# VHH binders against StAR-related lipid transfer protein 6 (STARD6): the designs that were tried, part 14

Target 1, 220 residues: StAR-related lipid transfer protein 6 (STARD6), of Homo sapiens (Human) (p59095)
Amino acid sequence: MDFKAIAQQTAQEVLGYNRDTSGWKVVKTSKKITVSSKASRKFHGNLYRVEGIIPESPAKLSDFLYQTGDRITWDKSLQVYNMVHRIDSDTFICHTITQSFAVGSISPRDFIDLVYIKRYEGNMNIISSKSVDFPEYPPSSNYIRGYNHPCGFVCSPMEENPAYSKLVMFVQTEMRGKLSPSIIEKTMPSNLVNFILNAKDGIKAHRTPSRRGFHHNSHS
Key: E = the ipSAE of ESMFold2; O = the ipSAE of OpenDDE; V2 = 0.75 times the mean of E and O plus 0.25 times the DockQ between their complexes.

## First folded at step 4 (VHH)

Design q01 (from b15 with Y101T Y108T D111Q; framework vhh_7pa5_2; at its last look DockQ between E and O 0.44; V2 from the best seeds 0.44)
Fold by ESMFold2-Fast, scan of step 4:
Structure q01 (fold): chain B 220 residues (1-220), chain A 123 residues (1-123)
Amino acid sequence: as target 1 above (220 residues)
Amino acid sequence: QVQLVESGGGMVQPGGSLRLSCAASGFTFSSYAMSWVRRAPGKGPEWVSTISGSGGSTSYADSVKGRFTISRDNAKNTLYLQMNSLKPEDTALYYCAKDQTYDFWSGTSFQYWGQGTQVTVSS
């Protein structure tokens, strides 16, 4: 499988979502975060668009979102984030396991996702992701294997203040299993708002020196 | 407790070869992708190569493709990097990294990086 070609194609698709201004229905607005949706063309569910302002530059924000070391400390939706292979400096495959959500109505899922960061002119960066088959990580009986159609983060300068970022997140997730679509539609918007709030808190904490495990070299 | 111990560095002439080793302990070695990362004097970290937990997949930075070979022996909890056709530009401190915890963008190393092994390529 040509993972790099898949990653580049996925980034183009996310760029397309970001350019598409039509058909979005606002489903939730909370704490200056707007969640919109429309029917997915990839599966029987929704493509969600989440917009917010982050008080950090696009370069720093995209680096924070792409980095793996801090992921589970700020991303409260995940219990496991493990990079299982790296294709190049901009592209990797990760295995994630979610927390249960919707007050326990949706059990944990695992995902195998191809993640790619692409930098564009005008200080716009896109981190795109899509589920892939990776033979070394087949589905197991421990978790229902979910599937992410093209998802991503678009980090660009805020028009009125370019030192800040406009963050647009696209989520297009099949949770699979025997779930009513209405449960997902009812609970997903709040979950997406909380994701952005956790990212805002996480990047603010990341500015401060952390005493997480780093190797000290001491020579006699 | 996780420990990574690199060895095999040294001084070599351009065109020479070296084999680096990393002895890992304190975690289930075969469950994690492992990487070699290097840091040249005054530079940030540069990713060199990754091998998946099973050893079934490998990848390389364009600067080392065709010259370096990454491998692992899961029975011995050891990671290797065979370096051929060495160039002055390969001069760096080489680190064994448990890839899931490495921050490639900020230049920050985590406790799972070893002490590194110095490779110097000069005439």
Scores: ipSAE 0.553, ipTM 0.777, lowest interface PAE 1.7, mean pLDDT 86
Fold by OpenDDE, look of step 5:
Structure q01 (fold): chain B 220 residues (1-220), chain A 123 residues (1-123)
Amino acid sequence: as target 1 above (220 residues)
Amino acid sequence: QVQLVESGGGMVQPGGSLRLSCAASGFTFSSYAMSWVRRAPGKGPEWVSTISGSGGSTSYADSVKGRFTISRDNAKNTLYLQMNSLKPEDTALYYCAKDQTYDFWSGTSFQYWGQGTQVTVSS
């Protein structure tokens, strides 16, 4: 499998989503975060667009979102976020396991995703993700294997202040299992809002390069 | 507590070989991809190689492809890097990393808990 090609393609798709401003229906607005949705072209479900402002530069924000080591510390929706393989400096495969959602009504899912960061002109960065087959991590009876169609984070500078970022998140996830679409539609917007809030908190805690950058523990 | 201890470095002549080891503890070793990274004098950290948790998949930086081989022994919680055909440009402090991510400030960010092992390639 050509993971690099897949990654590049996924990034392009996310870019396309970001450029497409038509057909979105606002489904939730909370704490200056807007969740919109439209029918996905990839599966029988929704593509979600989540917009928020993050008080950090696009470069730092994208770095923060791309990092694996700290993800579990701020993303409360996850039990596990492990890099299972690295393709190159900008591309890796991760194993993600979610928490139970909706007060336990939604069982945890796991994902195998190809993650790729691409930097664009104008200080826009995209972190894209898409589920891939990775034979070393087959589905398990322990979790319901979900599937992420092209998803991603678009980090762009705010025009009025480059120290702030517009964050646009695209999510189109097959949760699979026995979950009704209605339940997913009902619960997803809140989860997405919470993700942004968690990210805001997380990035605030990790603003210093020393915390997010080179980690060397000399205790060994 | 996660700990990584690198060893096996040394001084070799160009064209020589070294085998690095990394002893890991404090986490389920086989559950994580492991990487080798290096930092040359005056340069930022550079990704060298990664091996998947099971060891079934490997990747390499272009600069070391065909010369270096990453491997692991999960029963021993040990990561290895066989370095052949060493070049002066391979001179660096080598670290094993549990997490490897992009760092805007340095170009590459790693989580490692070892002291690193020095590799010097010089005639």
Scores: ipSAE 0.336, ipTM 0.707, lowest interface PAE 1.6, mean pLDDT 89
Fold by ESMFold2, look of step 6:
Structure q01 (fold): chain B 220 residues (1-220), chain A 123 residues (1-123)
Amino acid sequence: as target 1 above (220 residues)
Amino acid sequence: QVQLVESGGGMVQPGGSLRLSCAASGFTFSSYAMSWVRRAPGKGPEWVSTISGSGGSTSYADSVKGRFTISRDNAKNTLYLQMNSLKPEDTALYYCAKDQTYDFWSGTSFQYWGQGTQVTVSS
């Protein structure tokens, strides 16, 4: 299994989603966060695009989103987020377990995802992910094994205030199991708004005085 | 709650060998991938190697591949790094890590790292 080639290809797919302006339907706007969707080319379901402004530089934002150890402290959608193997400094495999959704109508899923960070010219950073097979973590009876098609985060400078980031998130999740697509469509947009709000709260908590140290650069 | 204690560092001539150990406590050791990270004088941290929780998968930085071997003993809650054919470029403080997360906001964070063990390779 050539995980590095898969990771690089997945990053190219996410970059492509970010460049594609056609066919997006806005399905929710709340608290200056916009959720759009269109039909997925990977499975019967939707590709979602979520956009918001984060008051932090793209470099620090992408590092925050790439971190594994603190993920569940701010990402309220997850019970578990563990790195189960590392391919190289930019590439790892994680095991995630979700909370239930839609007032318990969507039971927890687990995922085995390849995660890759790549830095681009213009201070754009992309964290891309895709589900992969990792035999040490087979499906268990405790959770439905879901599948994430190419997805991730695009962190770029806001044009009028480069100290702030435009965060674009792509979500392309196949929940599997016996589940009505309409339940997903009804609940996903608000869950995605909440993800951005929770990321904002997580970043704000990292800036508290108890977490400050050397190399703090809040101006740039 | 997590505690990681490295040992086995020392001075060695080029071409020599050392075996580093890391004693782990405060978590279910076998459930987590473990890594070695090193910091050479005047440089930032460099990932060296990772081993999966079961020990079934290993990976290495290009600079050490073929010379270093990571292993673990889950019954003893211990991580190892066998370092062969050592070079002056391997001189660094070596850390074991439960998660190689580095706190970029502060520029330092050792929440999931040990105190480190010094390896010095010189003629």
Scores: ipSAE 0.565, ipTM 0.811, lowest interface PAE 1.9, mean pLDDT 86
ESMFold2, look of step 5: ipSAE 0.475; ipTM 0.765
ESMFold2 (binder alone), look of step 5: mean pLDDT 81; pTM 0.810
ESMFold2 (binder alone), look of step 6: mean pLDDT 81; pTM 0.814
OpenDDE, look of step 6: ipSAE 0.321; ipTM 0.705

Design q02 (from b15 with S57K Y101T S106K; framework vhh_7pa5_2)
Fold by ESMFold2-Fast, scan of step 4:
Structure q02 (fold): chain B 220 residues (1-220), chain A 123 residues (1-123)
Amino acid sequence: as target 1 above (220 residues)
Amino acid sequence: QVQLVESGGGMVQPGGSLRLSCAASGFTFSSYAMSWVRRAPGKGPEWVSTISGSGGKTSYADSVKGRFTISRDNAKNTLYLQMNSLKPEDTALYYCAKDQTYDFWKGYSFDYWGQGTQVTVSS
């Protein structure tokens, strides 16, 4: 597999989603976060668009979202977030395992995702991801293997205050297994709002660094 | 207190082999994925390989696939890196690391690093 070509194409698709103003239906607005959806062209389900304002610069926000070490401390939707293969400085494959959702109605899923960060003009950064076939991590009996069609974070300066970021998140996730579509459609918007709230809280906490037992030349 | 102590480095000719070891203490070894990371002279850290806590899953950097094998002995709290078909480009200080992370602006970071063991491949 040409993972770098797949990563670049995925970033281009996410950029396309961000430029597309048509067909979005607002499904939830809460705490200044807006969730919109439209039918996915990739599977029988939805492409979700989530937008909110984060009081950090696009560079700091994208860096925070791209790093893996603290992901599970702030991302309450995940049990596991491990980088399993590094392709280059801006591209890797990760293995994730979700928490159960909807009071246990949606059991944990695992995903193998190709993750790529790309910087654009105007201080816009995109972290894109999609599931890939990675033979070293085949599906197991422990979890239903989900599939992420192109997903991503678009971090750009807020128009009124460029020191703050407008965050747009695209989620296009196929949970697979046996699930009622109504459970997904009912619970997903609130879960996506909570993701942004958790990211906002996490980045604030990240501004107060802590120290662990590190090699003497590696300090956070 | 977490401690990681690497050993097994040395000088070897191109095409040679070395086996690195990392003795771990101060935590439940089998519960954590472990990694090898290297730093060549004048370069930043490069991730080399990771093994899951149970040892059932491994991953490798493209530069070492087919040549290096990561393994662990959970009964001995020891991590290994078998290095075959060594090249001059493999010359680096090799570190054992617990809980791998990558921060785009800072590069690789780990909760705990060992002191490192030097591998030099020269003719």
Scores: ipSAE 0.000, ipTM 0.143, lowest interface PAE 17.1, mean pLDDT 83

Design q03 (from b15 with S57Y Y101S Y108K; framework vhh_7pa5_2)
Fold by ESMFold2-Fast, scan of step 4:
Structure q03 (fold): chain B 220 residues (1-220), chain A 123 residues (1-123)
Amino acid sequence: as target 1 above (220 residues)
Amino acid sequence: QVQLVESGGGMVQPGGSLRLSCAASGFTFSSYAMSWVRRAPGKGPEWVSTISGSGGYTSYADSVKGRFTISRDNAKNTLYLQMNSLKPEDTALYYCAKDQSYDFWSGKSFDYWGQGTQVTVSS
């Protein structure tokens, strides 16, 4: 599998979602965060768009969202986030396991995702992701393997206040298993709002980089 | 061909200031975290500071916190280290180092180093 080609194509699809202003229906507005949806063209479910303002620059925000070390400390939807393979400076494969949701009605899922960051003109950064097959991490009996169609974060300067970022998140997740579509439609908008709120709180706490760093070793 | 060329070193008295520069070429500068690493006479390399590819995040060794500031100009492919309140212990050859990855938060793995610029702090 040509992971770099898949990553580049996924980034192009997410850029396309960000440029498409048609067909979105607002499904939730809370705490200045707007969740919209439309029917996915990839599966029988929804493509969600979540918009919010983050009081940090696009550079700081995209670095925070792309980093792997402390993801689960701020991302309360996950119990596991491991980078399992690095392809290059901008591209890696991660294994994630979600928390249970909806009072246990949605059990934990695991995902194997290809993650890619790309910079564009105008201080816009896109972190895109998509599930891939990775032989070292086959589906297990412990979790239902979910599938992420193209997802991503678009970080750009807020037009009237460039010190702040406009964050647009696209989520296009196939949860699989024995779930009614209504349970996902009922629970997903609130979960997406909470993700943005946790990211806002997390970036303030992570203004100081992780203390993991260079090891002083004359033989290394 | 990756090249890193440091400049701005010199001799200063304790309490003085210097600004180091590193001119980078041969790679997409904004896609990589960059670091300053120093080597004092008779000692091994000591990591000093790192800046993320975008410039959004910085980190510093405890020995230089509050005195040194790392920055970058991605339009000019240039990395900087502003050194204030210099001490004799800061005397070292200072290297510009390219990280192998964009991921600022993970451990540091350097694939290219410059030739270094000498900083001497003495009376």
Scores: ipSAE 0.000, ipTM 0.181, lowest interface PAE 14.9, mean pLDDT 84

Design q04 (from b15 with S31Y Y101T Y108T; framework vhh_7pa5_2)
Fold by ESMFold2-Fast, scan of step 4:
Structure q04 (fold): chain B 220 residues (1-220), chain A 123 residues (1-123)
Amino acid sequence: as target 1 above (220 residues)
Amino acid sequence: QVQLVESGGGMVQPGGSLRLSCAASGFTFSYYAMSWVRRAPGKGPEWVSTISGSGGSTSYADSVKGRFTISRDNAKNTLYLQMNSLKPEDTALYYCAKDQTYDFWSGTSFDYWGQGTQVTVSS
């Protein structure tokens, strides 16, 4: 499989979602975060768009969202987030396992996702992702294997204050198994709001990176 | 084998400028965050600046912020430190340091250091 070509195509699709102003229906507004949806063209479900402001630059925000080591400390929807293969500095494959949600109504799923960061003019960065087949991590009996259609984060300067970021998140997840679309429609908007709130809290912890001063864990 | 080779140090007057370079080999340069660390005469090491593997994030010690710029050229496997408005307090041996981890935010340890290049700011 040509993972780099798939990653580049996925980034183009997410860029297309970000440029598309038509057909979005606001389904939730909370704590200055707006969740909108429209019917997915990829499966029988929704493409979600989530917008919020993050008080960090686009470069810092995108690096924070792209990193893997601290993901589960701030992303409360996940119990596992592991980079299982690195293709280059901008591209990797990760294995994720979700928490159960909707008060146990949706059991944990695992995903194998190709993740790619691409930088554009105007300090806009896109972290795009989609599920892929990876022979080293086949579906197992332990979890229902979910599927992420093209999804990701668009990080760009806030118009009024370019030191801050406008974050747009796209989510297009097929949970698979025998699951009613109505339970997803009821629960997803609140979960997406919480994701952005958790990301805001998480990045605040990284405002003063451990490398701003000399640390004892650095040896000379 | 990992090698880091610094160059560009020298003697300058206060207010002068120098550009340091670090040529890296023996690892996939673009995967790793890189840092500059300095040691002034009679003092311990002081972290100066870090840049992520992609170049998308940078951080600076308060003592150099606004005067120094860290950058990298991943096609050339080279790290840079542009030093402007140099002060006598910037006099030190400057080391190029490789992050132990792939991820700028997940680790804080350096596993390889260069030999250092001397910067002297004196009238």
Scores: ipSAE 0.000, ipTM 0.150, lowest interface PAE 16.3, mean pLDDT 83

Design q05 (from b15 with S52T S57R Y101S; framework vhh_7pa5_2)
Fold by ESMFold2-Fast, scan of step 4:
Structure q05 (fold): chain B 220 residues (1-220), chain A 123 residues (1-123)
Amino acid sequence: as target 1 above (220 residues)
Amino acid sequence: QVQLVESGGGMVQPGGSLRLSCAASGFTFSSYAMSWVRRAPGKGPEWVSTITGSGGRTSYADSVKGRFTISRDNAKNTLYLQMNSLKPEDTALYYCAKDQSYDFWSGYSFDYWGQGTQVTVSS
């Protein structure tokens, strides 16, 4: 499989989503985060668009989101985040396992995703990702294997303060298994708001690592 | 108390130049990014330019890129905006603004704004 070609094509699709102003329906507005959706052209479900402001430059924000070492410390939706293969400085494959969702019966899913960062003019950076087949990590009986159609983060300067970033996140996730679309429609918008809030808190903590202390284990 | 005092505005013909200054006091100037923001008659605020605390990085609105230069003198607690090739569309009240941190809950407003200095470009 030509992973680099897939990564480049995925970045182009995410750029296309960011430029498309048509058909978006606002499904949730909370804490100055706006969640919109429209029907996906990739599967029987939705493409979500989430936007908010992060008080960090686009370069620092995109590097924070792209790096792997701290992901599970701030991304509370995940129990596992492992880079399993590096293709080049901008491209890797990761294995993730989600937490169970608050609605109870939605069990953890695992994903194998190709992740790519591309830097554009105007201080805009896109981190795009898409699920891929990777023979080293086949589906197992331990988790339902989910599938991420093209998704990612668009990090650009905030129009009124370019020291800060406008973050736009696109999510196009096929949860698979026996799950009704209405459960996803009900729960996804709140989960996406929480993701942005966790990212905001995580990058703030990352800016002041000396305040974290010497132990990275959580005892709560 | 944080104070920002803008100066250097005036009336100039199209194609002319002006240099704006902002004298800052009441905070550690070198620790904060500083911005220039303008408000044209009947319009909302438009961000113009930002410079990091160290002065190592600058950013500009597309409408002023290549014509305006932001700079700072941390020893003098002063922010500058050099404006060249001025156009009638640059007519506005110009504010310097202190940027400490964006509070997600409070919105996009800067921590502090000065009183502004008027720039009028007319023939």
Scores: ipSAE 0.000, ipTM 0.093, lowest interface PAE 20.7, mean pLDDT 81

Design q06 (from b15 with S57R S59Y Y101T; framework vhh_7pa5_2)
Fold by ESMFold2-Fast, scan of step 4:
Structure q06 (fold): chain B 220 residues (1-220), chain A 123 residues (1-123)
Amino acid sequence: as target 1 above (220 residues)
Amino acid sequence: QVQLVESGGGMVQPGGSLRLSCAASGFTFSSYAMSWVRRAPGKGPEWVSTISGSGGRTYYADSVKGRFTISRDNAKNTLYLQMNSLKPEDTALYYCAKDQTYDFWSGYSFDYWGQGTQVTVSS
């Protein structure tokens, strides 16, 4: 399997989503976060676009979102997040298991995803992901295996204050199993808002703010 | 002492328009995001719209997007909500609210609310 080629193609596709301003329908706005959707061209479901502002630089935000060690401490949608194979410094395969959704109506799913970070001009970073077949982690009877079509985070400088980031998240997830698209459409927007709120809380907890204080004694 | 005073509410027929105002005092108005929040009879507070301190960014609840426009005049310390194509479902007490820190870390956390202004949409 040429994972690197798949990763690069997935990043290009996410860049395409970010450049496409047409056809988005706003489905939820909450706490400075906007969720929009359009019909996916990959499956019978939606491509979601979520945008918000994060008070950290694009480099710090993208590094926080890409790293794996602390993911489950801030991402409350997941019960497991493990890097199972590293391809290079920018590319790895992870195994994730979700929490249940919709008051228990949607049982946990597991995913095997190829994750890739790419840096672009203008201080824009894209973390893209897509489900892949990985023989060492076949589907099991314990979980319904979901499938992520191209997904990603686009981290770029906020226009009014480039020390802050504009975060755009794309989610294109096929939950599989015996679910109608309507149950996903009813529940997904709130889950996506909560994801961004949890990421904001997580990155703040990760960093100690610079404080003005009388702690330095610049004697002589 | 922070004070927020809403005005401009009233009774209007469906399809009508109203413009709400909020006069702010006791803090550096341009440094804080400002929001409109409403409470319908028998329901909890529902966030309606937010505008950044500079006015460069605006956000709207799905139920009002395309019909309502939030704006501010920092020289006058005044927040506005232009409401068009009003529906019976828009009937509520409308509150002006100051974001606690103008801090994207915590989401919407309001440390001060005004007394509210009543909007009634009825035939």
Scores: ipSAE 0.000, ipTM 0.106, lowest interface PAE 19.5, mean pLDDT 82

